# Ledger of designs, part 5: VH-VL binders against UPF0179 protein Maeo_1037

Target 1, 145 residues: UPF0179 protein Maeo_1037, of Methanococcus aeolicus (a6uvu3)
Amino acid sequence: MDKRITLIGSKIAKTGNEFIYCGVLEECSECRFKKICHDGLIVGKRYRIVSVRSAKHPCIAYGDGVKVIEVEPSNNFTILIESKKALEGLTLSHSDIQCNNILCKYYNLCHSEGMPEKYKIMELHEKIKCPKGNSLIKATVSTIN
Short names: E, the ipSAE of ESMFold2; O, the ipSAE of OpenDDE; V2, 0.75 times the mean of E and O plus 0.25 times the DockQ between their complexes.

## First folded at step 1 (VH-VL)

Design n1 (framework fv_nezutatug; at its last look DockQ between E and O 0.02; V2 from the best seeds 0.00; counts 0 for: pae E 8.5 > 2, placed apart)
Fold by OpenDDE, look of step 12:
Structure n1 (fold): chain C 145 residues (1-145), chain A 121 residues (1-121), chain B 107 residues (1-107)
Amino acid sequence: as target 1 above (145 residues)
Amino acid sequence: QVQLQESGPGLVKPSQTLSLTCTVSGYSISSGYYWHWIRQHPGKGLEWIGSIYHSGDTDYNPSLKSLVTISADTSKNQFSLKLSSVTAADTAVYYCARDYYDSSGYPFDYWGQGTTVTVSS
Amino acid sequence: DIQMTQSPSSVSASVGDRVTITCKASQDISNYVAWYQQKPGKAPEPLIYAASTLQSGVPSRFSGSGSGTDFTLTISSLQPEDFATYYCQQYDSYPLTFGQGTKLEIK
């Protein structure tokens, strides 16, 4: 797997944590750590922290500073997919479930960030009861390389 | 207004198949919503059996999945329940119900009056 | 499956009393809870949905609260017609499940 070195806020710098890389901030332009923070990461992609180093560095964006971490692209995702498309082993193109109810507990599973364009359904879980009547099933999906 | 009415035999012998039909009036089952079967054993609580969506997609209680079939006939505005290999444990009042939708869910807003099914030899 | 543990199983109360029924979900179900009232020989009637929203025509003495795993149905001042069996229900995910029921009886 392609591992990368970057920096992340000290409070969230834990092995196993995941984050979406959102790109360079304006305040990062003159930062000496800009290169290590941002080079090698792809905007919108989800990464998993593989290791964390103990040293802490100051950061304008993270008030508690940042730690050096080793990350790799996330391979597995939990999402909701249409039940009619749900078959373990099947490859699908990702598309968000069309819904504007941001208060729904399943909103993030319907609109999952950092998803690959295509994925393989690895495991099917329970069907949820969609308030709008959509037939949706929870699924573990994996990136197709 | 929306009305649901259960119909079917009130007596079924053990090992036979229980068949019930829910007739819906005031609303087309093909227009949307979930259509549910729920039962209640005498003196007991409510048990969800399964449902069918207007698309034909079905959901069943895992405890009954192997024995239950729910289908819909849009031409008659009906949906049906078949429960195979019945036993005395399947004696209950059977209800059909509609699941209304809004932003937060609106389940079981309309119920049939229920129909009693007794499993006896 | 999501278990809905309802309590108490029965309660005796008098007219005018405040009555509270609780339902605990085995997992976080947000506010996807409904409450029903059932009288003998009748089908259940919906009281509350979305944990706290009253169904149309339901008296204001009924209220629901809760989110996540703990939910309550409250009758602020019990009326004679309120003696019945009440059920909570989750509609977060399949299979849909009900609480065991609470029989509200006259003391």
Scores: ipSAE 0.589, ipTM 0.820, lowest interface PAE 0.8, mean pLDDT 93
Fold by ESMFold2-Fast, scan of step 1:
Structure n1 (fold): chain C 145 residues (1-145), chain A 121 residues (1-121), chain B 107 residues (1-107)
Amino acid sequence: as target 1 above (145 residues)
Amino acid sequence: QVQLQESGPGLVKPSQTLSLTCTVSGYSISSGYYWHWIRQHPGKGLEWIGSIYHSGDTDYNPSLKSLVTISADTSKNQFSLKLSSVTAADTAVYYCARDYYDSSGYPFDYWGQGTTVTVSS
Amino acid sequence: DIQMTQSPSSVSASVGDRVTITCKASQDISNYVAWYQQKPGKAPEPLIYAASTLQSGVPSRFSGSGSGTDFTLTISSLQPEDFATYYCQQYDSYPLTFGQGTKLEIK
């Protein structure tokens, strides 16, 4: 498979974790690791961490430093969906949950970047009751097309 | 087993261009890491000159930026330094080094043996 | 540029002695310091990175400590092969900078 090397915050550098690459930040303009950190990654594309190196490196965006990780593009990812729509094997059209609480620990799973128009539910996990009272379930989904 | 070896002229006249090449064996330059040039002055110690990334992007010490060019030839597994308009102040031992972002350590885990360059008329 | 200042510039010691070399950064660099050993006619060899992590294969008598602006390299029991020049280096930001070196000489 197509593996890339990049850097991510040491606290979140864990095999199996996923993220959406968001591009170069203003804080990165003077960073000595800018080339390796951003080389070969596509803005808006989802990546999965497949291995983590043990050494830590300096980073102005991460106070606890960063670690070198190997990533691969991911078509399978975790999101929160309405429990009433959740059935393994079902293909759903994306429907955004109306919520503006950006400080919620579930915000990124509810408002996942790079969502395709349609996805297939591969596996259902735990049910989640959000601060707004929505009945949600954590799901692993796969892109289609 | 990674090995770096510098090569180039040991004597250069003032105002000429110094050209040095680093040959890398046991590892591919295009494996996605930085490659550096460092020099050592008798009175001032070690000075970082600049680096090149596998994509060809370079970073130079601001004090040398207008005088330095670093390039890579992946087909020969080499990277090179050109320093223009040399003076006696450029007399030094020149090293090439690898910057490796793996569990083995950082910043410079492998160095060439160094090549002595004297700038004299 | 971040200035790295080593002290002392030279030290005379005997085999079996405990030797301490200090390195000061002109600004906070967290723990992003490496130490190198250089013998006459040879390239520098890495000893320590991240201020305190020993490079693979380096004897346990070498240790590093420090954070922020003050860093120390210690040799707990000096051996004959340890007589060399030692350099600290910051790798927090470009341009990369080195200390001026500390020459360890036999007494």
Scores: ipSAE 0.006, ipTM 0.546, lowest interface PAE 10.6, mean pLDDT 79
Fold by ESMFold2, look of step 12:
Structure n1 (fold): chain C 145 residues (1-145), chain A 121 residues (1-121), chain B 107 residues (1-107)
Amino acid sequence: as target 1 above (145 residues)
Amino acid sequence: QVQLQESGPGLVKPSQTLSLTCTVSGYSISSGYYWHWIRQHPGKGLEWIGSIYHSGDTDYNPSLKSLVTISADTSKNQFSLKLSSVTAADTAVYYCARDYYDSSGYPFDYWGQGTTVTVSS
Amino acid sequence: DIQMTQSPSSVSASVGDRVTITCKASQDISNYVAWYQQKPGKAPEPLIYAASTLQSGVPSRFSGSGSGTDFTLTISSLQPEDFATYYCQQYDSYPLTFGQGTKLEIK
């Protein structure tokens, strides 16, 4: 219901991708398309790309140009949490999994940037075999605002 | 095919308000794009006056901002220019134009034919 | 405001000649430059965008180049229909600004 049109770098413009809107960049402060790029987006909020138009346009912020996309708010995330904390319906304060292995295939699920301070567990999925032996479970969570 | 046509008085007296209308056919102005006014005079060449986004938001050349308003009437598929307190320096050919940045990568793909406005007592 | 300075102001040439027109921006505008052709009594018509990309339907004898502050429009082997006035325009930032124009005249 709440779809919006904006522009994003061509390299990351793919249906299903998500991004966090960080506001108007200093490089774009004088851009004549600032309104279409930024209208209706909330700083710090996560968005999911619903559709992508194929044409590329020049943009100073993205060296390989931008594409027009449709986005919708994404309040539900998939993350890994400690199995002992995982109860469906529970509201938790966000805490990062203590792991510095940035090459781990699960790294982004353990260190989900842009998460709010609190979230609600909506659904539990399969357990994950962590290479370091952590007891983790994949969960769908929702932001509380 | 998209067509733009300017209309309005060709002669305006100093200190009065210049009022022009651009009628668009072949495309709905409420469906997208930026809609622009540009003028051309022998001494200064082409000068961008301002634009209106289909949402109604406007941007104006800072040199004209206190004197210019651009508005749209989506029911008539028109957008309009009002320039107040005109002088002889405002004598020019006035164009309306469409900007299709999100698909074509350039600002002005369609122009009206132009209308000459003379400011004279 | 970004100023666009064209040179030359006019050029006389014959059919078949190669002509180069330059446009200099007062600050770095990457490749956000368009070129237009205008014939007497007509509105400008788009030729080139993104400094070097020909608009659909424009003959290949037209070419554009440049990045940053210095841009060129080149017409190879002039044709009779190419005698017109040419404008560059930046679309990096508001206000949108144009060069002063280059009148291409028949010798």
Scores: ipSAE 0.007, ipTM 0.591, lowest interface PAE 8.5, mean pLDDT 81
ESMFold2 (binder alone), look of step 12: mean pLDDT 89; pTM 0.923

Design n10 (framework fv_nezutatug)
Fold by ESMFold2-Fast, scan of step 1:
Structure n10 (fold): chain C 145 residues (1-145), chain A 119 residues (1-119), chain B 107 residues (1-107)
Amino acid sequence: as target 1 above (145 residues)
Amino acid sequence: QVQLQESGPGLVKPSQTLSLTCTVSGYSISSGYYWHWIRQHPGKGLEWIGSIYHSGDTDYNPSLKSLVTISADTSKNQFSLKLSSVTAADTAVYYCARDQYEFGWFDPWGQGTTVTVSS
Amino acid sequence: DIQMTQSPSSVSASVGDRVTITCKASQDISNYVAWYQQKPGKAPEPLIYAASTLQSGVPSRFSGSGSGTDFTLTISSLQPEDFATYYCQQYDSYPLTFGQGTKLEIK
């Protein structure tokens, strides 16, 4: 079932809650929890919290601290796609945007790891104009047809 | 390699404050992990007292209420326990221990120090 | 608080015996259980964590199983050095709590 232990903000650490993993923050480079918190998670993939420990730990990214959680992957991903190709209910083949700007805050959502060959658009969110001028839209996609 | 050693008085009078120190060698407490105090009453089970992270963040067993204080001194690579208003019920072997990445199980432990509360 | 109840409180056994010790949590703790061995005059040493993961250096005759509320520590073929007191501990939630212990004695 690919269950994984990680940490998340105390206020959202509740069984049944879902979150989208967005990658490693610069502040995390020297964090002792980096290995357990970030390793093994796929950028842009949605995870569901299946258990929560009540002990609270300090965290640079969360002012109220974090809790240890066990997660399992959801079949949904959050990605950026070209706005002109985005329609709810549409099944698309994955095509990465060619870009080498690894410092861009949207880089991981444009170059999502573990993307399947095909996905279905479940929900469209906000439109984004990237530094390269591409018109993109944030979308929740599913691997289940 | 990582070793913990408890130190402090073996005899404390009722109503006084019990003060114990754990000295860590082979690892810097400012490098991570939570550091814990656990005690064992004569012929009985283990009781978790509390924990500290080197930033000063602490967690205490609610059954000990406002009686417990844990502090860390990173310059000496030590952390300490103060238990106020002690009674005969606080007679125990006191251990310090390190957390693990799975949070809340312990390895390594100190050898333990016996504390007797008696007038 | 989560209460951990061990059974039995003591066991008399012979070298070569299969020994099982059980631990029951008062609420679901998933697999967040560790087992410790304590010899007289010494600190506890971890044997198992995450209910079934053997600690490095621990002999394969030790095994753990269970999830939710019911957990078991098994020693498949008892050796002379295994006579000790065994404790389970939950680390699902604070305060961290231990079972009352099971003393394993020579028959």
Scores: ipSAE 0.000, ipTM 0.519, lowest interface PAE 15.5, mean pLDDT 80

Design n2 (framework fv_nezutatug; at its last look DockQ between E and O 0.02; V2 from the best seeds 0.00; counts 0 for: pae O 4.6 > 2, grease 19.1 > 18.9, placed apart)
Fold by OpenDDE, look of step 12:
Structure n2 (fold): chain C 145 residues (1-145), chain A 120 residues (1-120), chain B 107 residues (1-107)
Amino acid sequence: as target 1 above (145 residues)
Amino acid sequence: QVQLQESGPGLVKPSQTLSLTCTVSGYSISSDYYWHWIRQHPGKGLEWIGSIYYSGSTDYNPSLKSLVTISADTSKNQFSLKLSSVTAADTAVYYCAREGWYEYGAFDIWGQGTTVTVSS
Amino acid sequence: DIQMTQSPSSVSASVGDRVTITCKASQSIGDYVAWYQQKPGKAPEPLIYDASSLESGVPSRFSGSGSGTDFTLTISSLQPEDFATYYCQQSYDTPYTFGQGTKLEIK
């Protein structure tokens, strides 16, 4: 796997944690760590922290400073998929569930960020009761590769 | 273990382009790290030339920026230096080096260096 | 650019001696300093990073200290293999810059 070096807020700098890289902030423009923080990451992609260094560095964006971390792209995701597409071992192109109810408890599973373009369904879980009547099922999916 | 090795012509004529390649073994340059070129004029100190990240992002010494191009060929696990319009002042031992994981801004692995002489 | 002023340019010492080399940065750079040892015809080898962290495999007789603008490399008890040229380097920001070097010679 392609591991990357970056920096992240000290409070969330823990092995196993995941985050979505959202790009360069305005306040990062003059930061000496700009290249380390940003050059190795892809906007919109989800990363998992593999290791964390103890040293802290000051950061304008993170008031508590940042720690150096090693990350890799996340490989496994838990999402909701249409039941009709739910077949273990099947490869799918990712598409969000069409729904604008941001208050729904399943919203994040229906609109998971940082998803790969294609994934393989690894495991099917329970069918969920969609308030809008969509036939959805919870699934663990893995990045193709 | 990770090893770096410089290669290229040892002699370059003035006004021509110096071209060097660093071959990395034991680690894929497409995985991570910053990869650097550093030179040392005979009997003198060290001068940082520039670097490239696996993403292709480059950083050059402002004193050489207009003349320097660093590129990478991930298929060969190599990164290269081109220095245009060379003069005698560009005669030096050229090193490629890796910036360390724990040693940000510092170089933990160096090539053996290759001597380049600029002479007519 | 950040200038690194290294001193002395040369020093003569004997085996067993304590040797100190200093480097001064033109601005505060925290602890972002590295030290290298270079022997004739060879590439520099890292000794210290982050001003005081010993590089893997480097003997404990080597130590680094300093923060801000003033940095020091110390060899507590000089060994025969330590006669070489030493360089400081600021690792704070690009362009990375080196001290002019200190040649450690046998007295």
Scores: ipSAE 0.020, ipTM 0.648, lowest interface PAE 4.6, mean pLDDT 91
Fold by ESMFold2-Fast, scan of step 1:
Structure n2 (fold): chain C 145 residues (1-145), chain A 120 residues (1-120), chain B 107 residues (1-107)
Amino acid sequence: as target 1 above (145 residues)
Amino acid sequence: QVQLQESGPGLVKPSQTLSLTCTVSGYSISSDYYWHWIRQHPGKGLEWIGSIYYSGSTDYNPSLKSLVTISADTSKNQFSLKLSSVTAADTAVYYCAREGWYEYGAFDIWGQGTTVTVSS
Amino acid sequence: DIQMTQSPSSVSASVGDRVTITCKASQSIGDYVAWYQQKPGKAPEPLIYDASSLESGVPSRFSGSGSGTDFTLTISSLQPEDFATYYCQQSYDTPYTFGQGTKLEIK
C-alpha cells in the first residue's frame, strides 16, 4: 500500500526483485528525474519491486539505461548493530547507538529512520570500522509485530 | 571444537608460487567468520597477509596485493593462500587464523603454523 | 598504515611481580586492540580483545586498558607460565598491524 515510484538499472528492473536503498547517487544530483528517483525512500530500507514500466530511459548513472519501477517497503531493514549483539535468528529490542557524528558515512545505517521497537536478525554482513570505537556489523533485520 | 591446520611445501624456489592450504575442522567455513593468513619472519614480528569472508569476499595487505590470492574450497572445508614471485624475504612461519565473531579483528583461533623457506 | 609501537622490547621480572607492557598507535584507533602471548615454537594465543575484554579461559591476572592511542597489558602477579613474548595488534583499519613484541624474561 505504501507504493513509491523510482528509477533503477534496466538489468535488475524485474517484478519481485528486492534491493536495499543506498541513497542518492552523485551522478543523479542534477538529474531531471531526481525527485522521482529518490523522494520518500529511506536509506538502508529494503524495497520490493511490484511493477516495471516497459520504457527504457538514458541515465548518466547507468550505462544500460533505467526503467521506472514501483516499489513498496519490505519488512526488512539494513542497519548497523553492535557486534556483541549480532547473532542470526536473535530477536533484539531497538536501542540507539550514542553517536552524534552526522558527518560519518555510516550515520544513516546507525540511526535508521522507521526502526521498529523489536526486530529479528535475518542475515549478517560485513563488519564496519567506527571512528568512535564502536564494534559494528551490518545486518539485515526483519520487523516483528 | 574448532581446529585449523596449515599444509604445503616447506621449500619453495625463488620466483615460484608459494601455495598453502588451511584445513578447518569442527566448523564449516561457508557458515560464517573471516578467515586470515598471517606470517612471522624469522626472529621478527607478525605480518597480516589477508583474509576471506565466508561469502568469498577477500581483502589483502596492500604491500602484497598484486602477489597474493586467497580462495576457499567449501566442499573440502579449506581456504588457501597463493603468493606469486617469492623471494628470500618470504621465508617465514605461515599461520591461518579465524577472526572472532564478537572480537572484530582479533584472532581467536590459530593454526599451529607451517615453516616455509625460500631458497634455491 | 597504522603503526603499533610496543615497549619495552624486553622486560626481566620475578614470579609474583606486577608487569606492564605498553603499545602506542600512530593514530586514534578507538578500542580496536588485541593482545597475544607467544611461547617459543608455538602459535600466538589470544589474551585480550577490544582493548580490555578477556578471552575465554585466560587467567584473571591478565588485564588490558587504554583507548585512542595508548594501550597497556598488565599481569598483576606473574606466574612461571607467563614467561613468553607478548604482541599487541590493531584492527581499526586494514592492513591489520602488530607491535614488535615484548619478551618477558626471568630476572
Scores: ipSAE 0.000, ipTM 0.487, lowest interface PAE 20.0, mean pLDDT 79
Fold by ESMFold2, look of step 12:
Structure n2 (fold): chain C 145 residues (1-145), chain A 120 residues (1-120), chain B 107 residues (1-107)
Amino acid sequence: as target 1 above (145 residues)
Amino acid sequence: QVQLQESGPGLVKPSQTLSLTCTVSGYSISSDYYWHWIRQHPGKGLEWIGSIYYSGSTDYNPSLKSLVTISADTSKNQFSLKLSSVTAADTAVYYCAREGWYEYGAFDIWGQGTTVTVSS
Amino acid sequence: DIQMTQSPSSVSASVGDRVTITCKASQSIGDYVAWYQQKPGKAPEPLIYDASSLESGVPSRFSGSGSGTDFTLTISSLQPEDFATYYCQQSYDTPYTFGQGTKLEIK
């Protein structure tokens, strides 16, 4: 397996969390940690955190600092999307579900961390009963390159 | 030029606390560099002890973490190692070192080393 | 802890020879490997970081290669000052760990 180490903001550095690598920020171009933060990561690719080291390091981009994490590629993941947009094989632009009910049992599937700008629908699953009445379906999606 | 120099007693009694100081010249330890302690046992290899970022953030070898304290004194441009409850197994040459700027976990400057013997 | 195993334990060579020293990690560690030269009674001196990047001031006859688990240090044409003990070190995970060393002796 293709594990590697990188750094991420301490608040989101938790085992099981996923993110999309978005590239080098301009304010990080001269950072001493530039290699470990960025080398070997592919822009637009999704990664899953498999372990987190407890030491915090200062970072200009993350006010609460960063932690070293070990990651692996995570190309397929599950989200909720509007049923009217859902057809297997389609590529969709990401659009946030407009809902602020943080206690909803589906909240994390509606507001998945590390969403790419675009994704491809790989498989459709069951529709869910949204408490707000939204017509949503569970889908396995894949990142695009 | 940046130089690191270890200092402290060369002989320490068992059960006491070993205290070493690394004095940095030619550069401020309050910079963004990480500062490390490494020791070399007689007849054995090198062992990483731990590191400090000057603001007090530390990282320790798990085998030593209950016994080790690394601290920094920016007013003296020094960082220090304390190792409690020493035994003969702690007899070694102790080095302080700087982690290189773009060299994650690699040491680009080393002190000359100081020999510490733990004996009655 | 990640174990770093060096081979050979010692090597005898002549001035002008090409020498390779290997280091094997107990797990995949990317290219987070450094190499050091140590002469008797002296501190280790940095040679290479990130598996293949030469430290400032290190002669170009030194080179490093490898990624994953297998790493090499090569000296392309030995000089009299190169007879020393060489150590590899990983920085993929704490505790950082060193190989047992390879003593390079004059034949």
Scores: ipSAE 0.296, ipTM 0.735, lowest interface PAE 4.3, mean pLDDT 87
ESMFold2 (binder alone), look of step 12: mean pLDDT 92; pTM 0.947

